# VHH binders against o26223, part 22

Target 1, 191 residues: o26223
Amino acid sequence: MKLLWTSQHIKVTVHIDGKVSKMDVLEAIKTRRSIRKYQDREVPEELIDKILDAAMCGPSAVDERPWHFIVVRNREMLEKIPEVHPYGAMVKDAPVAIIVCCDSSLEKIPGFWVQDCSIASQNILLAAHSLGLGAVWTGVYPLEDRVEGIRRLFSIPEHVIPFSVIPLGYPAENPGTRDLFDPDRIHLEKW
Short names: E, the ipSAE of ESMFold2; O, the ipSAE of OpenDDE; V2, 0.75 times the mean of E and O plus 0.25 times the DockQ between their complexes.

## First folded at step 1 (VHH)

Design d27 (framework vhh_vobarilizumab_d1)
Fold by ESMFold2-Fast, scan of step 1:
Structure d27 (fold): chain B 191 residues (1-191), chain A 123 residues (1-123)
Amino acid sequence: as target 1 above (191 residues)
Amino acid sequence: EVQLVESGGGLVQPGGSLRLSCAASGFTFSSYAMAWYRQAPGKGRELVAGISSGGSTSYADSVKGRFTISRDNAKNTLYLQMNSLRPEDTAVYYCAAPEYSGDFYLTDSKDYWGQGTLVTVSS
């Protein structure tokens, strides 16, 4: 290499208590962890708006953008999610959850809505982390019982498919960091 | 809570057979793919066999034709029938639930394994 670059961390968010967070994109990706324990503290609407903006900025097959989002803050509704989702026990203790949905009427390429909604789900996780929140992706699609359970619980129309349920809040746990880089999974020029 | 409990390991002569079992609890077993992994002394864990929720199977080349993976959804139990055992099959065998390995649905950092069952193939 002929050039040296220095990277600076940027200020990405300010907590309501005045606490400042700085996180570049690579740091956010590498340090994001699934968070299943949350503080009993409300998440401001402005942060949810930023997270959903980030979700909608993901790439989408032929720009079909089939995603729709349900924001759930009602504790009674959050407490019912574990009844239809076996791995969603933590949702009842979260201050808010986002349900990522596909509006099948917006699909332009068969099957790519799954990738589109996966990208939106990952962007929600990364955006939440960058804003000082914790979240976890709990899977709904393609498990028909979970799809039907979530659909019934939230009055989701038949042409809309619930894809994931993502509880989020201020984290009450710190699982630490992971070192996942594996050079044996990288093949140069050919398999 | 998800729990996987392996059994059926032991000492066998080369050419012998063993049947491993994995009792699963805490999740809807019938809806998930399951897998067997093994770890030989001084080596990393390797995939031995996988089975989908629908019953489609896959095998590592080293065991293909000798091992058979199967499931009993009514009993929430995964099986590995091991025939024509060789000394190189000596390992601790682990049952795995893919959802906890970060496959398909969950983006957690936990690989969920059973405690393992030792298979020793020697004379």
Scores: ipSAE 0.000, ipTM 0.156, lowest interface PAE 12.5, mean pLDDT 83

Design d28 (framework vhh_vobarilizumab_d1)
Fold by ESMFold2-Fast, scan of step 1:
Structure d28 (fold): chain B 191 residues (1-191), chain A 123 residues (1-123)
Amino acid sequence: as target 1 above (191 residues)
Amino acid sequence: EVQLVESGGGLVQPGGSLRLSCAASGFTFSSYAMAWYRQAPGKGRELVAGISSGGSTSYADSVKGRFTISRDNAKNTLYLQMNSLRPEDTAVYYCATGKYLSPRYSWTQEDYWGQGTLVTVSS
């Protein structure tokens, strides 16, 4: 996919004076929520480029970097996703969705592409949140019907596996924050 | 030597129009993305509009529907057509481009800016 702008120009309304409030990494992680309701606003191509740049920055097993991304803005195509993904109804209301895929020919260690694509998907969610957007991860792999349905809809080759569909938009809901810290899951020195 | 020279700024009444131009030299203009930024007195520089080498455009929400960015590769010139101008559009407008050298589509840390052209919107 072509980047409209290089990484130097890829920052959410980035100003010399920091015109848009920036959140730090921990704040972004702690405040990110799944967003399923979107404003009727287009997401600028510049923001999608920033999000995809962030997606590709994750660690990858033996640096195999197997991910490919499909950016979907076409309303008719977005409306067809719920037909093959029953719990993806929110996708039809999003202005854009990113499909995270694995090119299996790039896999060096069997099975690790799932982790690579998971990391890329999470980076998409965090980057979207840091840029004032909302997003949600809708699972595709390993559900065979969803994998093949998405493959057919977007003409994805057989050696490429669709992993997740992530709709994005300006949020039309604010679910608030969650306190998820559980000290019982932390063991010191030994189990 | 990359050089960007803006022109076309001036004083206009609210609701008026101006067309800014940026004359580029010292690089293969048609191969580079271009942008317009602005900086109001006492404020930072903000992105107004961008255009890729292929002609895809993007706009800040504050100017969508009022401003149009375009390029003429034969003349090595970038344009910004500004309609329905408002007092809050008052700023120095800058033309910008960057140099791409990495196979990963990242800049070589080179930014090139023009000297700016002043746009004042007041009665």
Scores: ipSAE 0.000, ipTM 0.089, lowest interface PAE 20.1, mean pLDDT 81

Design d29 (framework vhh_vobarilizumab_d1)
Fold by ESMFold2-Fast, scan of step 1:
Structure d29 (fold): chain B 191 residues (1-191), chain A 124 residues (1-124)
Amino acid sequence: as target 1 above (191 residues)
Amino acid sequence: EVQLVESGGGLVQPGGSLRLSCAASGFTFSSYAMAWYRQAPGKGRELVAGISSGGSTSYADSVKGRFTISRDNAKNTLYLQMNSLRPEDTAVYYCAASEWDYTGSIDEYGMDVWGQGTLVTVSS
């Protein structure tokens, strides 16, 4: 299996033999891409811990922080996700996936948990990228069939809502960066 | 810099033909699924034709047998050959790219990159 690299990956934050290389925040945001093809290589638990720490550092409405996370490494369980998520085919090929959940009992202001879990999901994607990993956000909420499928598969309680499934691993693809700046979406002083 | 640039649109009489081109730059074109979408005045955007990274094609029922999608990986270019054009084909035609053709069907929300569009007018 040949590893295909681009110069973009040399900017990611990596700990190698006491040596640290890093990417600044704007570079991380602008160069992060959805990655759906992964090397057959395990992701160290230390990196998952760093990613989840970053996820929990996001802002949340009235500091409610309703997020819970399920870390899935079991191959048999990963292979069952596509059965309940039609766009989750790549999950079975990932070494690990994170399921972002909302514990509704922790919600202090109605409806804002969606924003809270979106922020946590985005932080997972950015943190993974900064650590030399690739990831993709596969949508679960608000599609009720996917919500109930994931809930049943992972024994998630009724008061907890599965929000997203994020497979991640060392990337086996190198998509280019995107130029998405659109000044027509910026209005000065008034609409 | 990742971009798609459409060309080849214009005014054509009913029954005529046009070939649209989409020049891709800034990414590994051969690895992406490509598609043509169109949007007529007052209507939503609809898929016209798609082609996978492996060359498999799909077409909307309204254009089957009249339109042909193709790609030239050596030139990083996507084409749409439009034959037997009808007034109802009048629309802005958009080129779109997705890095993963196996993640689902080609649709507006599955596309990662979009072009600016090229206008096709079918009228006498």
Scores: ipSAE 0.000, ipTM 0.130, lowest interface PAE 14.2, mean pLDDT 82
Fold by OpenDDE, second read of step 2:
Structure d29 (fold): chain B 191 residues (1-191), chain A 124 residues (1-124)
Amino acid sequence: as target 1 above (191 residues)
Amino acid sequence: EVQLVESGGGLVQPGGSLRLSCAASGFTFSSYAMAWYRQAPGKGRELVAGISSGGSTSYADSVKGRFTISRDNAKNTLYLQMNSLRPEDTAVYYCAASEWDYTGSIDEYGMDVWGQGTLVTVSS
């Protein structure tokens, strides 16, 4: 996939209380929600490029950057994903999905790829939200049935591990915001 | 390359009319919210009018009833019809685009793409 490179600095835009402004990172994190309903509207390629750029900006163990991304727009393929992913029903309604994968041959230290791909996945969610899209993280790894299902469906080689499926689209729902702060989960100096 | 190019500016007498155009290229125009801004000599940039990707419009109080923002997605073009022009409307007018589809007012910091501007002078 070719990334659209613009000479312009990309800033995140957010709509708050009927106003459009640039969204800072804390706002993006705090206001992001899983979106599982989407408009019948295509997502422009330039937005996907921005999202994927963001996905690759996260840290990784010893900078191993083991991630790969499959961008899926084909309706037939999107409709097949729920067949192998029991909690992926919303994927068939999305105009596009990103499958985050790990190439195990790129690992420098064993096991950290899960963290690396998690960071990439979260960046996808945050970037999507900041761009006015809705997305949801549907877990694939470590459930073997889902891993193998996605692998077969997309002919993913054995050394590559599908990690997550993230449908994206313009949101057709507004779940609102949540306050998830829990002071009981904070320990000072010791447990 | 992402680009916005304004046209249609010029000199007009008070009470006259102008129609500005903004040609967009390098992005999916129909998916973007668009807006007109203006900057008068010695003043800050201000929002004039905005239009969502769905066609919802908003206007500054100073131009309500006189200006009309519209878009033609097939032509990738934004318009500003300016009627009953006043000397205080004299400014450089800028076209701007936002990746976020809005339903309300927008400020200049929310815009992602800008044109170079076109000068409108209202003078007797």
Scores: ipSAE 0.005, ipTM 0.302, lowest interface PAE 11.6, mean pLDDT 87

Design d3 (framework vhh_vobarilizumab_d1)
Fold by ESMFold2-Fast, scan of step 1:
Structure d3 (fold): chain B 191 residues (1-191), chain A 123 residues (1-123)
Amino acid sequence: as target 1 above (191 residues)
Amino acid sequence: EVQLVESGGGLVQPGGSLRLSCAASGSIFSINAMAWYRQAPGKGRELVAGITSGGSTSYADSVKGRFTISRDNAKNTLYLQMNSLRPEDTAVYYCAAKYRTSGWYPSELGDYWGQGTLVTVSS
């Protein structure tokens, strides 16, 4: 049984030069940008549910799915994150943040939880973007001081490892297009 | 993968000093918490000192003020400076790297251990 009310997928409709269009998966991947400035507008619980549903759909080594998520809306808690995360200053200004965690008791193959939680984090970023939100991945693991700081702040048990903090909200900035394709990094048949 | 090799053990007189080194293979050393443990004859393995990736340290009460743990991330090397050595410090000393970033306690799963180096304080 899912603990979320809904497991449905949401389609995002984008207005471009007066015409309505939909964002497909490739466009979502190519146009997603790190967003660090947010409107003072709340994010509906329904959208958080959709994002977390998407986060849990990633591939996982031996299907261990070790991810757990903490949803933080409390302003006092969000304001304390920069004290333990030097590059997390934007979190205090976000209406909500998701902390991606690994429950090590669910680990079947040692070490693959990092890949599992990375996949979950990226799915959060893509899902947020597809729903008209902005988000940014702020790294926690593998920096021990950040791991322990976040653990203490959110009462995370010793067998659970905080991996990333992802603030999200309606974007208050619109960063430009990126062209990152580099054919020199593609090798045919052999290195 | 992390492989740990301890060195610097030997025979020393009471009141003497000794420096242990632990060389780690691979590039993961800088992000792991590291620790020194020891096991004396007839005793269980005990934590001596721990150090996080950020440099925060912890010591057992029995060694606090006498031992100093440090790390050189550029050399992938962990150190234990042992001063004012006592006969009760005689033990095999083990280097450990934490698979998980939390804590510096022994774990039955995921921690890497060295082969150990013998420290004898006598005569």
Scores: ipSAE 0.000, ipTM 0.096, lowest interface PAE 20.0, mean pLDDT 81

Design d30 (framework vhh_vobarilizumab_d1)
Fold by ESMFold2-Fast, scan of step 1:
Structure d30 (fold): chain B 191 residues (1-191), chain A 123 residues (1-123)
Amino acid sequence: as target 1 above (191 residues)
Amino acid sequence: EVQLVESGGGLVQPGGSLRLSCAASGFTFSSYAMAWYRQAPGKGRELVAGISSGGSTSYADSVKGRFTISRDNAKNTLYLQMNSLRPEDTAVYYCAAQYTPDSGFEYLSRDYWGQGTLVTVSS
């Protein structure tokens, strides 16, 4: 058990049970893989809270922070996601999914919400990995049919845009890490 | 080189059944999400059914309860069992593979499409 909060009046108590080590940031980035197979095991609410806290810590254009999140644990709702997302079949295997949304009423600079929600999505993936979970970013925006399908399923208002669906769970697969470094893509001083 | 080869199409009467097969080579089949699409004359391509690497399935509303997608990783083969066929199911059926190990964008690429197999449902 590890308590990571400094103030006794903090609204969220953070527990880490059974975690054998912490990853540094570079290790987390380099070893994160998309995970599409999950154990039949519930993800504690405390871990989801940590992941969402990390998601909200990303930079955003002019600090607009336009993201909203829908946490889906209801099995019937998870089973309906593949109906509107052609490659979202793995969501049926996941104990939980997070839908990253943009509230356009919070947008301060037009168009940058895409980068903002991409950053939030990546932070979810990295935070999940650091906590011993697996996750995958399934694309919603800018595909009109997926955007409207997800909106309809979750009663999302017209001023809110669903951006990504991220199923999460304890991994039931262990893909090896990849060596993706390509020096031919690095140009010194000029192109 | 990724190759997908569909088979099992043909002429069938309304109410009949067909099983489509897709033989895959040139990639680690068990790691890929697979799908069946169809294209009727004069229409765009429509997703029919999908299956994850873990075996989770999804279906278009028009085929739910009638079609079953399955995979055999030992044989590198994808199947579509089509029951209670209707004239409106007449189309070219395409096998597709999508590998998105780190992006999470689950789209089909031209390089991962089969040639297609024709299914005609008529008397």
Scores: ipSAE 0.000, ipTM 0.238, lowest interface PAE 13.1, mean pLDDT 84

Design d31 (framework vhh_vobarilizumab_d1; at its last look DockQ between E and O 0.06; V2 from the best seeds 0.00; counts 0 for: pae E 13.2 > 2, placed apart)
Fold by OpenDDE, second read of step 2:
Parts: structure tokens; sequence; C-alpha cells
Structure d31 (fold): chain B 191 residues (1-191), chain A 124 residues (1-124)
């Protein structure tokens, strides 16, 4: 058993048998940070599977589950993503990226797919963090240039909309912790 | 100045119990993950238990089910409840503060401050 520590003072236990202890959900949420620097270390497929499983567990409008996921490990493709995504520079340094997409043909209620894919994306981030990985949400939709760039790069059909690119890897930075609680954003009963 | 002061060690018979305390000062205790390490005679220092700032815990396999790490942030104190003690638990036990690095392993030492240790001797 190995114990990994994060800059957010979160414990991640990796067992020799491949089992990873999961942190408390509130802890995961509170301590998660965007990670843009990664170790030169491969992410096991097993962890990606767990992350994708989590990604598919979120709610969706009328259970439409419109999401698809492209798992990208090819170095050439990873290196091309920054060419079409101005804020995706870190993707080239990641051992793997997940592209979250919406199949519009699965949409049951118009417009809710954005929420659905957002939930899936956030679940990816939280799951990754809980497993000792770092990730960052790089937005694709609704910026047309990024959408079309990613679409062309990965030959994504017209009815499928790329939504986010999420590079993942073992973290190689310490972003620290933040307290984001703001009571001024809480309104009781009325604005 | 960061200080960690362990207490509660002593001589105990096999099957007995001890509770170790670590008094922390000089930093915001609640913001840091903490851990207990131990070093037996002639052996290297090993992790016994860790606890995150949020209260998530981890244990060495050898102490699982017997030891419990906890913290009282209001008292700036880390605890290690040790039950069903065995002779092989004999060691100097150290309190440690996490270094704050994003990633680290047991072997690399993710902790930047240590107490002086408290001796636990389990003997019949």
Amino acid sequence: as target 1 above (191 residues)
Amino acid sequence: EVQLVESGGGLVQPGGSLRLSCAASGFTFSSYAMAWYRQAPGKGRELVAGISSGGSTSYADSVKGRFTISRDNAKNTLYLQMNSLRPEDTAVYYCARHSGEYYDTLWSGPFDYWGQGTLVTVSS
C-alpha cells in the first residue's frame, strides 16, 4: 500500500492490489484544483475506466445521457489539440485526455445537453482527483472555433458536438488550497 | 515556529492500549494533513497512519483495525489510539506535518516537520 498526499492535504491510498481508497465527496469537491502540469507517467487504463464510469453516473435531462467520450492517448493527437484550442496548451503534456461530446440525436429536451455534459465533465474532474490524478476542464463549447477545430481534428460527426477537453495525469504542480465560500452569493428567500 | 510535541508513550503489555497525542503549534493546524510515523530499533521510519485536513484517514496494513488516527482542530492536537498492541509495535512514534506538496509518497517523505517522538514499548 502506498500513501499519496496532495497539496490540498488529501490522502490517496493506492493498494498493491490496485484498489484505491476514495476520499469523502465533500473533501473531493473542496480540495479539487485545476492541474495543468503532469508527471511523465502513464495513467493506468483501470483508472480511466473508473473515471469514465463516474462520468456516466451523473443525472441528465429525462435520462437522455447524451454524452460520448473520446479517450486520447496518442501523442501526436494530444500535441495537435493546442493548435485548435488556444487555452489547451497543457494537453500536449498530459499522458491522456478525455474529450466529452454530445450526440445530439440522443437529446430529448433541447438545450439540456450542456448541463448533462457539464455534469459528466465535473464528475471526471472529481473522480480524477479522488484517484490521485490531476485534471483541468478546458472548454470547447460554445466557442465555434474550438468546436470546429476539435471536430475536424478527431473527425467528429456533425450531429456530435465536442463539449470539453480534459487532460489528465499524475500531478506535477502544487496549486494550493482555496476558500471559495462567499456568503454574499447566498440569498435567502429572495434576491 | 512550527512545533510538534508527542506524548502518551510508555510501557504496555501485549494486548494493551495507549493513546498518543501530538500538540501542534506555530501553524494553522486545521489546514494541514498530519501523520504518525514510527521507527523500531534497527528499522527505518514507517508510516503508521495519516489524516487529511478534511479528516480522511489512512493506515498501514499492520495496524488496520487496531489503530485510529484522529484530530481535534480546536485543540490543535493529533491523536493515535492504539489498541491490541503487539511487541512488534514497539517503536518511537513521531508526529509529522504534511509538507504541502501536491504529490508525494511514503518513501519520499511528504512531511516537513516532525516531533521529537514518544517511545512505545510493548512487552510482557
Scores: ipSAE 0.000, ipTM 0.242, lowest interface PAE 12.9, mean pLDDT 87
Fold by ESMFold2, look of step 4:
Structure d31 (fold): chain B 191 residues (1-191), chain A 124 residues (1-124)
Amino acid sequence: as target 1 above (191 residues)
Amino acid sequence: EVQLVESGGGLVQPGGSLRLSCAASGFTFSSYAMAWYRQAPGKGRELVAGISSGGSTSYADSVKGRFTISRDNAKNTLYLQMNSLRPEDTAVYYCARHSGEYYDTLWSGPFDYWGQGTLVTVSS
């Protein structure tokens, strides 16, 4: 008997310095950067709710929606993540992290859960960016030592697979915009 | 300082075998995906084989069934067993460490540290 929080209806009002944030979707995609330095400032629960709502809006294989999310705010737990994740050092400095997981009992087509959880993870990054937050996707799956380490740390059952750890907060850095378009990667009609 | 040192290259006849080794130091070897790349004279580097921290492997189509990547985490060593060698396998072979940055996937970059390379020549 798992303790599951659910709501039939949730209203989320987002306030960023007295204004509702609005960003064109193409602008969000082009300007989002991985952010690894965060202000000493809490992230309101309302923003996390909006981000998780966005995460669950993604498509999935045959609508299987295999994702589950662990929201981590506890300092002791955030500080332990780098012990099992070599590139997770910034997580200890974040006010909050989201762990994206796959519940394999929800799979309807075996093996597509990686795409499903990747979609949810990217939506978290874009939603955070649109709300004035910075985030970074730190990989867990398919690195088996990281998967087992995160599973043990957060008491994740064996049928649930931790996929990614995403620390987030108000950014304390601005790495700038990149121009990554490469026409040599485009093939018309055939390879 | 992260170091990757390849060894085991040399001259071999077509159909022969070689085993390459890559000694790793300066980092927790068991936590990183690793790969072998090769570069023929006048050409770019190409992926030969990759292996995850947990032992999952992938190969370029041109080497499937002939080459085997493996790792010994107790010895901090990456291996490439090359069998049924062909003249087209002539190249400098490089050991590379996956950066673990962004998505941290076994089969695509970026790779952040490279060895000096070891020459494999298949002729005569």
Scores: ipSAE 0.000, ipTM 0.131, lowest interface PAE 13.2, mean pLDDT 84
Fold by ESMFold2-Fast, scan of step 1:
Formats: sequence, structure tokens, C-alpha cells
Structure d31 (fold): chain B 191 residues (1-191), chain A 124 residues (1-124)
Amino acid sequence: as target 1 above (191 residues)
Amino acid sequence: EVQLVESGGGLVQPGGSLRLSCAASGFTFSSYAMAWYRQAPGKGRELVAGISSGGSTSYADSVKGRFTISRDNAKNTLYLQMNSLRPEDTAVYYCARHSGEYYDTLWSGPFDYWGQGTLVTVSS
């Protein structure tokens, strides 16, 4: 017997005011907020799998897809992240965190891995939001002390570069949404 | 509704000290980075000090070593301890809330809510 693997897409479904509603892509982008307060509640493994599937579906320069992910659920390890990341205090209170990394051995074009890992990080944030979770991007690269601190803490090899640490969980805060459209930043045909 | 209310301003002699407070309400204070800005007569607003939700701090070169930013999340209050005050520190001091959307440092901005300001005058 053989196992067949099928591609699945994330279904956006949000529980609002006790009812299940479907969030479209534009709504997800516009309503996503950085969440730094989490409920004391486990995130199912299946939701993490869906988020990581979405993370790997972003565009990549020359389709190099250099991203690797570390999923951290160990409380003692989460508690150590703030020691090497000054803006990662909330990570210790999250049920899980994802570390986005670049495997430089997979790089086909120099320097574009930063954009690739940025795309993967944003997809994690959007996918988490679409699944009723909250998350926040805490930056690692290009700050050398943070890169080396995270590398040491998680035994990351020298050819792999930690890019971001993204704690996530069921949100325990609601910051609302922002209206940021600024037409002065749009130029037609020329500057 | 989001409110930021500064207090503690006043007249102080050069070399003196003053502590400013900012009382925050209408949001989860502990989740937000906060900052102090000032505006001197005839000048634009300048960032004085910032503090992340986790307590990491940043300072303008002009105040580094003299001013200390801190927060009390239980009281929803932001503080600025000002030591060794100089006449050039004379300004209206504003409390500001970071938008909450940052992944590097507060120094990059943006700030979305501001208080009304508190006047600090350093003069003999």
C-alpha cells in the first residue's frame, strides 16, 4: 500500500460573536494585529501544520524557498528567549513559537532570502489570524546579537540564519483595527 | 476610549530633578510600547525616550545618562525621571503610544495616540 499526499489550502473561518463567519483575504490583511497576550490554552498541532503549509506557499526569488521552521512548545526554552531577544518578553507566556530560519545552502540568488523569510513570516501572521489565533513578529535578523543568541539557544548550525521569532496563541487582547490608507504615498505614472 | 494624561511638569532650577507621569486608559497598557516626546519653543517635536512592552529602553543622545524612562503596568502609568536638568530641556513633554505594529524597535515609530502635554521649565 502507498500513501498519497494531497495539497490542502487554508480555509479562513472566524468565530465572531458566537457565530462562525468566513473572513476573506482583504479582511484578514486589514484586521490582523500584532497580539502579545495569549490565553493559557494549547494550540492544536493541526493548526500549526496549517500555518506552516501557508508559510511555505509564498513567492520566493528563483523559487529557492530557503525557509526552515523550528516549532517551540517547551516552556523552559520559551522562557529563555527574552534573555537573548529584548523585544521578546511575551514569548515566555505564549503556548508555542515558530522560529523562521534561512538555510543558506538552499540560496540560489544572494540576498533575496531576506524577502523570502519576510514573506514566510507575514504568511504565518495572516494564517494564524485566519484560524482565530493571535501572533506577533519579533525581529532577529539583521541584529547580530539576536541572531547569535537565538542560534546558540536552539543549536542552529552556522549555515542557517534565524530570521524571526513568532509567538502565537489564542488572543487575550483585542487592539481593534487600523485605517492606514494614505493616497499621498501613491504616484501615478511618475514620481 | 484611549486616553493619555501627563502630569508632573513644573519650574525647576538647572541641575534639579523632576519626575513626569503619564496615566493611560482605554487599552491594554502592558501590550504597548510607549514613548516620551518634547517640543521646545520654536522647534519641532523630538523623541526623548522609548520603552517596549517588555521594558527595553532607548534614549535620544541629548538625554542619555540623565533621563530614565520606566513603566508600571499594574498602575497603567509611564514615567520619565529627569535628572541634571538644563535650560535646553525646557519644553512641553508628551506621552505617546506606539501603534503596536513593530518587529524591530520602537525608535522606528509610528505613534498613534498622544497626550495633551505637560510643561517643564528649567530656569533660575
Scores: ipSAE 0.275, ipTM 0.604, lowest interface PAE 3.1, mean pLDDT 87
ESMFold2 (binder alone), look of step 4: mean pLDDT 83; pTM 0.843
OpenDDE, look of step 4: ipSAE 0.000; ipTM 0.238

Design d32 (framework vhh_vobarilizumab_d1)
Fold by ESMFold2-Fast, scan of step 1:
Structure d32 (fold): chain B 191 residues (1-191), chain A 123 residues (1-123)
Amino acid sequence: as target 1 above (191 residues)
Amino acid sequence: EVQLVESGGGLVQPGGSLRLSCAASGFTFSSYAMAWYRQAPGKGRELVAGISSGGSTSYADSVKGRFTISRDNAKNTLYLQMNSLRPEDTAVYYCAVKSTYGRFYPSEKQDYWGQGTLVTVSS
């Protein structure tokens, strides 16, 4: 059994297909899981738009916001992703995937785009979860073979770096919750 | 609901030893820091010793070198070995789950405290 926990006093209101749902921010963070099995059901464009809006709200180094996004719904293209990404097998079964990219021409501080795109990727995962969808982050950068494979597959220009591929859909699995809090990783005043 | 049950208290002569136990249930014991507190007659509760989930320990200056806190995660049990006891150690001893960084959000009833176990050090 879980300890008594009543942290549900901060809530976010979201419109989903004309309906309103409420999810506590802490609940969304704590209950989000990587989802790799999806229902054979299309994701409405409205939900993708909300997810991308949330992705762009992340903080970035010196407000550089270097992210670009490719939305992939074409089944033939989704089926080709596992050919260039060995841990992307689940992508072929997803109704949609988002490729998070960095436009290096927008970078103001060298190297911080990795953190910026990580933040955007996590916001996609949280936003998807809050909207009743499941998603998983599959890594592309810094693995050169995956970067070049994804670049060729989606005609990504040389000044743009594919960072992650995030398949998403209505979940067809429920992996359950994790208790990851470890107070030994928290140091007061000094190491 | 979190339950903590202390045992092992009793009457002991100055210079003697006692071992206190705390049986814990209702939460994932191994994931939380634990502590021993004591309350002498007419005084507030004082932190005696603490132990992190990873086994790091801390002690009040008044007991350092005499008391040893330990845990057995397989048995969900917290211990306090008390050596070289003094009359000033006379108190009701309580174990507690350490609420750290908002992990615990207990109701206004602090049900994570047990009934305590009385330790009397007297000749």
Scores: ipSAE 0.000, ipTM 0.095, lowest interface PAE 20.1, mean pLDDT 82

Design d33 (framework vhh_vobarilizumab_d1)
Fold by ESMFold2-Fast, scan of step 1:
Structure d33 (fold): chain B 191 residues (1-191), chain A 123 residues (1-123)
Amino acid sequence: as target 1 above (191 residues)
Amino acid sequence: EVQLVESGGGLVQPGGSLRLSCAASGFTFSSYAMAWYRQAPGKGRELVAGISSGGSTSYADSVKGRFTISRDNAKNTLYLQMNSLRPEDTAVYYCAAYGDELTSWYDSTPQYWGQGTLVTVSS
């Protein structure tokens, strides 16, 4: 199947050997799963660009958009993440990881950067899923030791806070779907 | 080498009871959140019950009051006591390990799965 898209400055054509399935928004939300096993296959830069574009399209408190992203493809660096993030073992096996950060100098309203970076993180997961990739959100903030470990490892400035590490790649596992609808959590008119 | 091995499935009449067991090995069982999932014929896989490393439990609405999840950390074993079984409980039941508190906080998707055990509720 052939996918064609045009950047603002250059036209690119991506040839995809596999099937490209149309996925509506509701289907993407309901079928996204955390993926921790990846094929030994590189993710094209063009797909990472699309994912990061989607990450930046989230709503942001007073439009502060404090997010910055580090794209990590270097094998040595990926292998060091589990040393500062104990539950990030899957990151060493991923072809790429995105580190979502908050630049505190861009914050316009105190404290809402956490929601902003959460929205960006979820958009990365949904966009990856819609493009046939798998990803998982591994937590960094508010765990101080992980924040400082990631900061040191990636030379992140003191005014920038690493929020999450999201490894991604072509999935090598297929978890089942979930039906999570719980009517007990819906209250009409009042609690 | 993580392994989750389910047992206790079988054929039972409506209103009957079964107790499922899941023997875990290859990881520090006591620090992991655990769950039971099921997959009925023609349906997707659904979460039935979960239990945290600290022993807090959660249940799907369809099984609340009828099923009880429990764990024995000394034996590295997860249990599901199923009472008042109904034909709609017919499914393959899967043991699942979530990981520790970080995996539970940021994504409740299991890291490890058992092979499943069949439960058939029919006369």
Scores: ipSAE 0.000, ipTM 0.189, lowest interface PAE 11.7, mean pLDDT 83

